VHH binders against ATP-dependent (S)-NAD(P)H-hydrate dehydratase. Designs and how they scored, part 3

Target 1, 310 residues: ATP-dependent (S)-NAD(P)H-hydrate dehydratase, of Phaeodactylum tricornutum (b7fxe8)
Amino acid sequence: MKTWNDGKTIAIERCVLPLDASLHKGSSGRVGVLGGSARYTGAPYYAAMASLQAGADLAFVFCAQEATLPIKSYSPELMVAPVYSASDFDPVRLVDDMVNEIGDMLPKLHCLVVGPGLGRCPLVMKAVARVLELARSQQLHLVLDADALYMMSLPVYRSSLKGYDRLVLTPNVVEYQRLFPKSEDNNGESMEDASDEELAAATIVRKGAEDRIIVDQRQVMSCGEEGGLKRSGGIGDVLAGTLGTFTSWHAILLDREAVSTEDLPLSCWTACCAVKRATKRAFDDKRRAMTAPDVLHHLGQALDEMTRED
Below, E stands for the ipSAE of ESMFold2; O stands for the ipSAE of OpenDDE; V2 stands for 0.75 times the mean of E and O plus 0.25 times the DockQ between their complexes.

## First folded at step 1 (VHH)

Design b17 (framework vhh_7b2m_4)
Fold by ESMFold2-Fast, scan of step 1:
Structure b17 (fold): chain B 310 residues (1-310), chain A 124 residues (1-124)
Amino acid sequence: as target 1 above (310 residues)
Amino acid sequence: EVQLVESGGGLVQAGGSLRLSCAASGFTFSYYAVGWYRQAPGKQRVVVASIYSGGSTKYSNSVKGRFTISRDNAKNTVYLQMNSLKPEDTAVYYCAAPTDSLYEYLWGSEYDYWGQGTQVTVSS
């Protein structure tokens, strides 16, 4: 499965939540985004807005207090919650308060996207690791991007997600090599110790000109949709947020017993097709001037065409 | 992309002085602690000095009284003034920028943003 036309029939059936105007707000997907530091406020904004543009009802951003006002200024549609402060010098209180603030919200989410703009502060990463363990205990779908992928490259953190099959990782080629240093894609070197049992159950979206969907070290499908000729900042964040929506829909459909956990890779492939199609539309419209907001603008249009027109 | 570029290293005789500079791009120092680390051949990378967002400083015992860390947030640059240099100070010096003001917890961490390093050689 390379293009949307190759898999659209089964993908619409199994990955797309039907539109229903009678449903209450929040029933079509509630996505959390854990990220955003004082330095990086754009990334969690793009991820959260992408989840809304893709069709989720509600998007929550859990971020540094210093990131809160900038993110709120970008869009009033986002529910922004400060969960730590860069000026907080009490490490025990910071970790516990951050875990408690996020933990209270986890039961209300269908998916938690972790990493966009998060940064790499060890205390924040320690709190995030506890949040990931709590999310797993509640069977909450997880999408790990950016700095969360860095955390998963550290043995101390990745073992807690061993065998978790409601987990999506979104590495680019460089991040993939950091996660799997002994993989064949790591300069074609010896593969004798390349097994990674901690992440074998995860769905991996390896980003590129062609996005590859990998499960247990096997490429199970790919997205070869034409995405346009320009790379711009923030498109990776748009993909993370779009995955948040499709992963939320998978959680909802799984709860309805309409699909199986084995359909998660197909949901990820569908999200990749949507972002590539949105990117192509934005590139055709703006050419060299294309930026992430242009992709956001076209995401809803791309998804509507993908799911409504036969 | 975060990039840290060190400069000011070189060869100096014992008792001499050097001033190292760390310039940041894609990153603003005003919210963050910043530190200097060093690594001698075959040894672990160790912390030398740190400066916190509020201006307070911390030094390793081996350099107290000889080294001074400072910063110019307007120029997005951190400095390490090294006086009374000893042969034992010979190392590659690295600038490190953690993700926020919690640098005391990050003391000695190798997971921070790192520059390429600048060589300091002190001849006896």
Scores: ipSAE 0.000, ipTM 0.100, lowest interface PAE 21.7, mean pLDDT 81

Design b18 (framework vhh_7b2m_4)
Fold by ESMFold2-Fast, scan of step 1:
Structure b18 (fold): chain B 310 residues (1-310), chain A 124 residues (1-124)
Amino acid sequence: as target 1 above (310 residues)
Amino acid sequence: EVQLVESGGGLVQAGGSLRLSCAASGFTFSSYDVGWYRQAPGKQRVVVASITYGGSTKYSNSVKGRFTISRDNAKNTVYLQMNSLKPEDTAVYYCARTEYTYRFGDTVYEFDYWGQGTQVTVSS
């Protein structure tokens, strides 16, 4: 499957949460975004807003205290919780308090997106690693992007997610090479047999002009939807947040026994199609002036058109 | 016509167990988060446990390890298994159709509808 039309019938049936007038707030997806340091506040905002624009009911941002006011200033729709402070000088308290704050919220989430704007502070990464272990123990869907992908390139953190099949990774080509060094192209040929046992169960969304959906080094589908001709900062964050919504819907449908765990790659493919279509629409409107907020603006309409019956 | 009807309350000795049930009607039970709350005389109503429509659970610190919330969507029923009961657990227990919001790390519960409550009395 290359375009939305190739797989839309199955994708609508298995990946799109049906609209129901009896549903209350929170029942159509609760997405957490763990990220946002003092220097990088835009990325978690784009991810969280993308999850809402894609159809999730609630979006929560767990971030540095110093990032809290900037993120709140971008949108009052977001529930923003400071979980650590750069001014805290007690490393034991910082890690434990951060894990406890986020851990209390995990049972209420359908998906946790980790990485947008997170940074690479060693103490913060230690806390995040413990949060990932808690999320796994509760069978919570995880989407790892940006700095969380860097963490997964480190042996000390990678083993925590060995065999976890409710896990989505969103590397671009450069991030993919760091995550799977043996899979680097040599003389224009892919190293297909360089599997990593820790991540064999994960669904990998390898971003590019054509997004590739990969499980255990095998490409199972691709999204070749025509996007915009411009690459701009923040579109990767929009994809991470959109994946947050579709993985939340997968979690909801899985709990309702309406789908299987093996449908997760299809959910990721559907999110890719939505973002590419939103990007094409935004590019047609703004051309060279297109930015990530323009893609956000078109995301809901793109999804509505994708799922509309004729 | 949303209704929640609690049952299973009663008088028990400290260290004993009770199982509360809440029968829901008038809405699509499988699509809603539900929770158990309690109110002692002269005190505010506080959350005890909650369960999402997806089955994820949350407990107050005072009951963690002692109480278990569960749901049966085929029977439109939510349960609260209460073990190792203490005199401090004495309260009227309420079932509610609920949603959640978070502010500055704090959990805020919003209630659409409440049951009439069931009395739990734990003797010392």
Scores: ipSAE 0.000, ipTM 0.123, lowest interface PAE 19.3, mean pLDDT 82

Design b19 (framework vhh_7b2m_4; at its last look DockQ between E and O 0.36; V2 from the best seeds 0.00; counts 0 for: pae E 10.5 > 2, unsure alone 59.3 < 65, grease 24.5 > 24.2, SAP .762 > .668)
Fold by ESMFold2, look of step 2:
Structure b19 (fold): chain B 310 residues (1-310), chain A 124 residues (1-124)
Amino acid sequence: as target 1 above (310 residues)
Amino acid sequence: EVQLVESGGGLVQAGGSLRLSCAASGFTFSSNAVGWYRQAPGKQRVVVASISSGGSTKYSNSVKGRFTISRDNAKNTVYLQMNSLKPEDTAVYYCAAYDFWESGYLPTDEFDYWGQGTQVTVSS
């Protein structure tokens, strides 16, 4: 499967939660974004808004206290909750307090997206690692991007997710090489490497001109949809948030026994198609002026066109 | 090279006061959270008081109302004023700093920098 038309029928059947007038609020996906720091507020906003624009009912942002006002100012639609403060913290208590705040919310989510704007503060990373362990213990679906991928390149944090199959990683080519040394071939295709079995169960979305979906170091699908000619910061965050929605829908369908765990890669492929098509629409509209907000603007329309039965 | 040097400890009778100082060299405190910790014989180090880069303070319940932490960024120094001292306050007192913005190799300890400690002994 290279383009949306190649996989449309099965993707709509297994990955798309239908619109239904009898639905209750929150029943079409609850996505949390763990990210945002005193210095980086835009990335978690793009991810959370992309989740809403892709069709999730609720989007939460768990961020530094210093990021709450900026993110709320970007959009009142997001449920923004501070979970630590960089300027006012107790280094002995930060980890426990952050884990407790986020942990109380985990049962209310279908998917947690971790990494956009998270930063690399060691105490925050230690807290995030404990949150990931707690999320796994509840079988919560995870999408890891940005600084969360940096965390997974460190052995102390990588081992905690060994064998977890409700896990999506979204590296670009450089991040992928860091995560899986000696597993790349020509043109960045993944090859099996027994030395990296810890993350073999995860679904890898290796981003590029062609997005590649990899499980157990074998490419199982690719998205060759045309995007735009301009590289804009923030499109990766839009993809992470869109993955949050499709992964949430997968979790809902899995809980209803309508799909199986082997369908997660198809959900990820579907999200990649949506973002590529939204980017193409935004580029055709804006050309050199395109930025990530333009991609957000087109995301809903692209998805409607992809899933329209008429 | 970064180092922290505590001073001001000593022997004091119960009910007395001491003022500890923690001076930093090789970096400035202005972007750090800084804390005072103590370790009594045979026990683990525990936090006593902390001060954020923005000046907010927190205290353990055992010292609240008796100890005051403060900072002087111009002198690159953090202080702990200890009043109404009790024999239970006898310990080696350490200062420590944590830098949110330091990039580099992870992971290691919760505290980026520790001093050598200063002994406080409170006689009954």
Scores: ipSAE 0.005, ipTM 0.342, lowest interface PAE 10.5, mean pLDDT 84
Fold by OpenDDE, look of step 2:
Structure b19 (fold): chain B 310 residues (1-310), chain A 124 residues (1-124)
Amino acid sequence: as target 1 above (310 residues)
Amino acid sequence: EVQLVESGGGLVQAGGSLRLSCAASGFTFSSNAVGWYRQAPGKQRVVVASISSGGSTKYSNSVKGRFTISRDNAKNTVYLQMNSLKPEDTAVYYCAAYDFWESGYLPTDEFDYWGQGTQVTVSS
């Protein structure tokens, strides 16, 4: 188990985008969050805001029409775009319209976070699947969380990202088991071989008391940073958003030929360290009263402390 | 239980008219989009017309100007007025409904409710 101090030097070099006053707006990361429904508005907000607090310049939220006003009311810093309406929709047009609306923005993003508050509507999932295909075709970095992980557990969608190496999954223990069921749980049929190949190229951040970074079914890293004693709702969303920023930075650094695809796990590890440190600070401050906004509040400071040169 | 029951199909001569009805039950009709699909022998099921929960309509190119979809929320019924019918319109017509709210929480990839279909035959 490695702490931040153990990997600080290499992580700063390989994962953190340098601050430069000459840079244009958006050059330090443009993160999209595809999520938010009529029922779920907090999750996409936490993810999007986390990306900004982590150091991205711009955060976009693609959500249901019904979620736009709530999300905008949470913060004016987010660019919120309705991409479908739950209360007034045409099933013949919804998928195409949604795909077109999001598709137009994909080239402007460095990373798309998918899943926070997305819901599990099959029609929406169909649209999201097409968006993922478009994203992949454009070699866009993807972070899948929450309902997107559920989506990937479905056979019809699981193969859509086969072999894609700019993909980060953020399952908790239960979600991980759903994505990668052990052969023992299957009524005697050795399902070992087939299910794991489809997502083998992905970087998996298995969330828990100790966040684990898994590539090709092998744990390659673990986060040894101490977090809070409380697991509050929304912390996963904060991590997803933070990963959005670090994956964006990875994308930018890749384009600069400063890093390689093999550094993506390290970027993920760094994000985990940041969120754990932020959570620890939040917990120390509010203890049992800690909630996701408290973690967001401490995220910037945590990252600043992590990245400042002694 | 969701039920969609089509009616109004039958045999008609080319140039004639039919009006299909679909009575819906088991879900909040007024909050969901509904539509008509058709499947000709040996062909795939295709969308004919749809009407959103808000009343927006969409038609396939093949039926534009000839078919009209409408809904009566008080009766939980969707209609398809078919005018200037052609032999090419011969198919089983299916009523479909989308329950967005229910589908959003179900671990399924199915988002449609379907009727049993009604046969429409247009003779030359």
Scores: ipSAE 0.009, ipTM 0.327, lowest interface PAE 8.8, mean pLDDT 88
Fold by ESMFold2-Fast, scan of step 1:
Parts: sequence; C-alpha cells; structure tokens
Structure b19 (fold): chain B 310 residues (1-310), chain A 124 residues (1-124)
Amino acid sequence: as target 1 above (310 residues)
Amino acid sequence: EVQLVESGGGLVQAGGSLRLSCAASGFTFSSNAVGWYRQAPGKQRVVVASISSGGSTKYSNSVKGRFTISRDNAKNTVYLQMNSLKPEDTAVYYCAAYDFWESGYLPTDEFDYWGQGTQVTVSS
C-alpha cells in the first residue's frame, strides 16, 4: 500500500476511533509529549497541537520549567507541566523528581511521545530512561522522535526497550543509520537492511519523500502520498504528534479487543498519510511560504476528508 | 580553557554580609545553569543556591530568606549575596555549571565545570 486509497477501508476499520458525542473528555485519546526547553519550545508545541488536530481530546506537555510559559502562550488547549528545572543541581533529586512527576501522569495517558525539543542533557536522559521503563511496565504506547532516537542509539539506553512491541521510532535516514550501525550497505542504492534484535519488536517509521514502515528490518508498508514540494522545519514534530494520536487510538482499540498488536504498523501508516495530505493542502494554499503551522491548520480537515464515511 | 573563578570570600562577623562572584569563561555561559555549593570541614559538598539560564532560582532551606543568587549574562557572572551570616555558614564556597542546552551538551556529567572555591569564615 502506497496511497491512502489503497488501504483506507481497512485503515478506517482498524485505526480510526469513531466520533461519539456521548464520550467524556479524555476518552478519544490522551497524549503526553515529553520534551521542550527554554530554547526549543516549538517542537513540543507542534507535536502536542498535532495530536489535538488529529483528534486526540487531551494533550499534556512535560517540559523544562523555563519552557512552560512560552508553550502555554502558544495555545490555551495544552496542559503544560514543568517536570525539571535547569537550576536543580542535586542530580539524585532532579532525576527522582522528574521521574515521579511524569510517573504520576502515565496511568492517565494512552501514548507518550518522547523527544521533540528534549535535548541531550545527561541528567535529563537518565530521568527519561527511567520514565521509558515505567511506561513499558504499564504497557503504555511510546513514540520516540528526535533526541529520544539519539538516546536509543546509545548502548546504555538501547536494551531497556528490547522486545517492546508498543514502541514506534521515527528516524530520518541519518538517524536510522545511527540506530542500525550494522547496516551491510553503507551508502548503497538499496534500502538499508540492518540487523538488531534489541529493536526488532518496534515499528519503525523511516521518514523521507516516501515514508517507510519497517518491522524487524522488513518494509511492511510505505506511504507515497503526495506532500508539498517544500521542506519545512517542524513537520517532523507534526508527524510525531499525529503518531501520538493514532497510537493512542490503537491502545484504546486494543483495550476494546477490536484490533491486534500487529495493527500498530497500519496505524503508523495512516498517520503518515494524514500528515502528507495535510502538507499537500497547506502547500497548495501557501506554496513557498508554507510553514509547520500551516500544516497544523490543514491536519484536521485532511483527516476529516480521509475518514468521513457519511 | 573552561574556567569558573570565585571571588568575594573572607572573614566576617555574625550578622554581617558578603557578596560572592563567579566569573565564567571558555564556554557559552548564558545557556548554562549555575549553582553555588559549600563544603564545611568534615562534611559533604552541598547545594546552597542555583539559577537557571532563564533566571529561575532555588535555595536550600538553611539559607532561604538570607541569600540571593543572581546572574549577569552580559558579564558572564553569577552572584551570591549573603546576608545575616551565621557561624554555621563557614565553608569553602564553590561555583559549578552544567549544560541544560537541549540541542546539545557541553559537560559530560552534572559537575564537569567547577571553580577553585572561595573561603567564607563567619566568626562568633
């Protein structure tokens, strides 16, 4: 399957949560986004807003204390929680407090997106690694993007998610090479085929002109939907957040026994189709002036068109 | 290359005041959090006050209301204003920095950048 029309019937059946006016807030997906600092507030904002625009009804941002006011100022719809401060110099207390604050919220989430604007501070990465272990123990769906992918490239963190099948990784080509350094075809013309048993259970969304859905080094699907002719900063964050919504819906549908764990790649493919279609609509509207907020603006309309059965 | 230099310590009587300065060089000061630590004879080094790159501050319970931490990014300097000094404030005071920069990091651990320390002695 390469276009939305190729797989939309099964994708609507298995990946899309039906609208129901009788549902309470939070029942249509609760997405957490762990990331954001004083310098990189845009990335977690784009991810969190993308999850709402895609149809989740609650989005929580866990970020640096210094990032909270800017992120809240971008949208009143976001629930923003400071979970660490750069001013906290007790390393044990910083890690423990961050883990406890996020840990208290994990049972309320259907998916945690980790990485947008996160950075690479060693203490923050130690806390994030413990959060990932807690999330796994609670069977929480995880989407790892940006700096969280960097963490997964480090030996000290890589093995913690071995065998976890509720895990989505969103590397670009460069990040993919770092995650799978045992690739046999260095700068070759064919798709990289890297062997790594630690991440074999994860669903990999390898971003590009065509997004490739990979499980256990096998490409199982691709999204060849036409996007725009312009690359814009922040669209990767929009994809991460959209994946947050679709993985949340997968978690809800799994709990209802309506789908299997093997449907997670299809959910990822559906999110890719939605972002490509939103990007095409935004590009047609703004052309060379297109930016990530334009893609956000078109995401809800693109998903409505994609999923409308009426 | 990377340096933190403390100054302003000395001998002062109980109830007096001192202002410590920490001058930073060799790295991007404005992106780093900076803290003041102290170590009394025979005790572990403990945090006194800290300030983030954005200016958020935290204080240990023993110094709340008496000490004030501030930063001047134009001068690459952090200050610790110490008022109502007590004999139990006697210690070597250290400045420390680490990088909470999100797109990258400079220190490899939380206390890679330490100063040499400045002695504060509070009599009677």
Scores: ipSAE 0.000, ipTM 0.324, lowest interface PAE 12.1, mean pLDDT 82
ESMFold2 (binder alone), look of step 2: mean pLDDT 76; pTM 0.768

Design b20 (framework vhh_7b2m_4)
Fold by ESMFold2-Fast, scan of step 1:
Structure b20 (fold): chain B 310 residues (1-310), chain A 127 residues (1-127)
Amino acid sequence: as target 1 above (310 residues)
Amino acid sequence: EVQLVESGGGLVQAGGSLRLSCAASGFTFSSYAVGWYRQAPGKQRVVVASIYSGGSTKYSNSVKGRFTISRDNAKNTVYLQMNSLKPEDTAVYYCAAEVTYEYTDWSTGETYTYDYWGQGTQVTVSS
């Protein structure tokens, strides 16, 4: 399956949550986004808004205190929770407080997207690693992008998610090579490489002109939908958030016993098709002026077109 | 607080054996990969062996077949069994709950590691 038309029948049946006017707020997906440092406020905003535009009911952003006001200023629809502050720097307090604040919200989420705008502060990454272990213990779907992919390139963090099959990673070509490196270390000594086994259960969305859906280093699907001719910053964040919605729908459908865990790659493929189609619509509308907010604006229309019977 | 405490180092003759132990506290030991590193005088610190949370192991080529890494999650301890020791194995041996490699962000030049280190234990192999 390269285009939406190749797989839309099974994808609509298994990956798209049916519209129902009787559902209360939050029934169509609750997505958390863990990211947003003082320097990187746009990425978690694009991811969270993409989840809402794709059809999730609620989006929560867990970020630095310093990122909170900028993100709230971008949209009042987002529920923004500061989980640490640079001014309260104490290594023990920062890690424990951050884990506790996020941990209280995890049971209310269908998916946690981790990484957009997160940065690479070692103490923040220690807190995030504990949050990922908590999420796994609760069977919460995880989408790891950007700096969370960097964390998964580190053996200490990678091993904590060994065998977790409710896990989606969204590397580009460079990030994919870092996730599956050769067995040689930084000093040129060779080692037997067993690290690939740790992510064998994960669904990997390798981004590119054609998005590849990979499980256990085998390509199982690809999305060859035409996007636009322009490369624009932030579209990767839009994909991460859209995956947040489709993985939330997968979690809801699993709870209803309507699908299996093996349908997660199909959900990821569907999200890729939606983003590519939204990008095509945005490019047709704006041409050379297209930016990530334009893609975001067209997500709902693209999904509606994709799922329409006529 | 996080602590890693090495023990078992000492002086041994070439061809001999030593067993190093690293006792961990202050973190969820079973969730972390743990490794042994060594640093000889005037040389860079190099990886020796790593064991992941799931039990998978990696060895540097210089020690493969002679050293064995193992862990006991009930005791929060990692071990390095060193056999057929050579004078070239003389170094300070460090326990780390750390990555086996460093990531360098080529756009900024910054290098990032996850860093929990012990204080080290001296191993001296006489000819």
Scores: ipSAE 0.000, ipTM 0.120, lowest interface PAE 17.9, mean pLDDT 80

Design f01 (framework vhh_8fcz_2)
Fold by ESMFold2-Fast, scan of step 1:
Structure f01 (fold): chain B 310 residues (1-310), chain A 124 residues (1-124)
Amino acid sequence: as target 1 above (310 residues)
Amino acid sequence: QVQLVESGGGLVQPGGSLRLSCAASGFTFSSYAMNWVRQPPGKGLEWVSGISGSGGSTTYADSVEGRFTIIRDNDKKMVYLQMTSLKTEDTAVYYCAKDSYEWFDEGTYSLDYEGQGTQVTVSS
């Protein structure tokens, strides 16, 4: 299955939340985005806005106190919660307080997207690792992108998600090689890295000219929809947020016993098709001038066209 | 400044083979993915194939998978497209394109095809 037309009938049936459910606030998906350091505020904004444009009812951003005002200034629709301050000089208290604050919100979410703009502060990563353990214990769907993928390349963090099948990873080719150094693409380049088995249960969205959906080192689907001839900063964040919505819908449908866990790769494929179609529309409108906000603008229309019958 | 120079096109019979070449300059070649895109007469641009900076990963459009092979030589700063079992529908101007970012991401491709392209014509 490479284009939306190849799989749209089964994808609409299994991956798209029925419109009737969207009449209730919060019932069409509640997506959290954990990211946004003081220096990197655009990435969590793009991810959170993409989740709303794709059809989620609510988007919550968990970020640095210093990132809060800039992110709120980008869009009034976002709920933004500061969960740590870069000015806090007690490293033990920082980790515990951050974990407790985010942990209180987890039961209210259908999916947590982790990584956009997160940065690589060791104390923040330690707190995030504990949040991932809490999310797993609560059976919360997870989408890991950007700096969260860097965390998963570290042996100390990688094993905490072993066997978790409600997990989506969104590596580009370089990040994929870092996560799976023994894969055919790397030809066993690094002998000291963690084994592929630790992430075997995850659904991998390997980004590229064609997005590949991989489960247990096997490509199960690909998205060959034509996107556009320009790549722009922030479009990867748009994909992460769109995946947040489709994984939230998978969580809701799974809870209704309408689908199985094995349908998660199809949900990821559907999100990829939506972003590619939005990107093509944006590129057709703006050509060389296309940026991530243009893709956001077209995401809702692209998804409506993809899912509406007549 | 980025420069890409395509060559190797020509007229071939259906079922024939051609090898396209792209000479790159103006950037750290091994750090960027490279792509081939084509424009058939009277149609828009179509992505054909991509290869990661190291050469460890390749991707192909459905229409060419199994028939085309993308290769790179980082020492010579060259990327190649080996085309076999050519069809009349493969008739197009072929452009070499550098990714806008260090590696493949987001499933879109660069507009850095600044050369004149190389014409491939497949006819009976």
Scores: ipSAE 0.000, ipTM 0.123, lowest interface PAE 18.4, mean pLDDT 81

Design f02 (framework vhh_8fcz_2)
Fold by ESMFold2-Fast, scan of step 1:
Structure f02 (fold): chain B 310 residues (1-310), chain A 124 residues (1-124)
Amino acid sequence: as target 1 above (310 residues)
Amino acid sequence: QVQLVESGGGLVQPGGSLRLSCAASGFTFDDYAMNWVRQPPGKGLEWVSGISWNSGSITYADSVEGRFTIIRDNDKKMVYLQMTSLKTEDTAVYYCAKGLDEYSYWGDTPFDYEGQGTQVTVSS
């Protein structure tokens, strides 16, 4: 399966939450985005807005206090919660307060996207590691992108998610090589040399001209949908947020006993097709001037076309 | 391979003092926080104190605050626990524990601890 038309019938059946499935606000997906340092406010905004444009009905952003007002100014639709301050000097208080603030919200989420704009402050990463452990204990779906992937490249944090099958990682080629330095690129066939038991249960979305869906070092699917001829900043964040929505829908459908955990890779593939199609539409409209907001503008229409049934 | 070797325990009377030592090897000592944990007879492991990689931040359990002092010497790859005003409830096997990173110096983080520990008995 390379294009949406190859797999759309089974993907619509197993990965797309029907529009008429729920009449209650919050029932069509509640996505959290943990990221957004004072210097990197755009990334969590793009991820959170992408989740809403893809069909989630609530998006929460957990970020630095200094990032809160800029992110709220980008869209009033986002629920933005400051969970730490870059000016706090007490390391113990920063970690404990951050974990407690986020921990209270975890039971209300269907998916937590971690990493967009997060930065690499050791204390923040320590708090994030504690949040990931709490999320796992509650069987919450996780999407790890950007700086969260850096955390997973560190042996100290990698083991905490061993065996967790509700986990999605979204590396580009360079990030993939850091996560699996023993692996070799061989057209996405078996990568058995990368012996990594900690991440064997995770679904890996390796981003590129063709997005590859990998489980236990084996490529199980690929998305070869044509995107645009332009690469712009923020499209990776749009993918992370779109994955947040599709993994939320997977969580909802799992709770209804309508699908299995083994359907998660298909949900990831569907999100990749949606983002590539939105990017192609944005590129056709804007050409060299295309930016991530243009992809966001086309995401809802692309998904509506993809998922609409007579 | 990470190795932590504790020493300096013994029998002391209530109100007495002891200095515990921990010799570290097998890892880049300056990149990690260090901790002391203890196991009293018939109880689980109890975190006692932690110190960041550069000694810039130090924490203590409420039960030992003001009585114990944690010290690290990066040149010697040593961690010490200076104990004063010892109480009978301080009786335990004391273990030196490596933090997960340079900031893992508080009691609700996982630790790598190895070695035999050192027994501290506070009794008349």
Scores: ipSAE 0.000, ipTM 0.107, lowest interface PAE 19.9, mean pLDDT 82

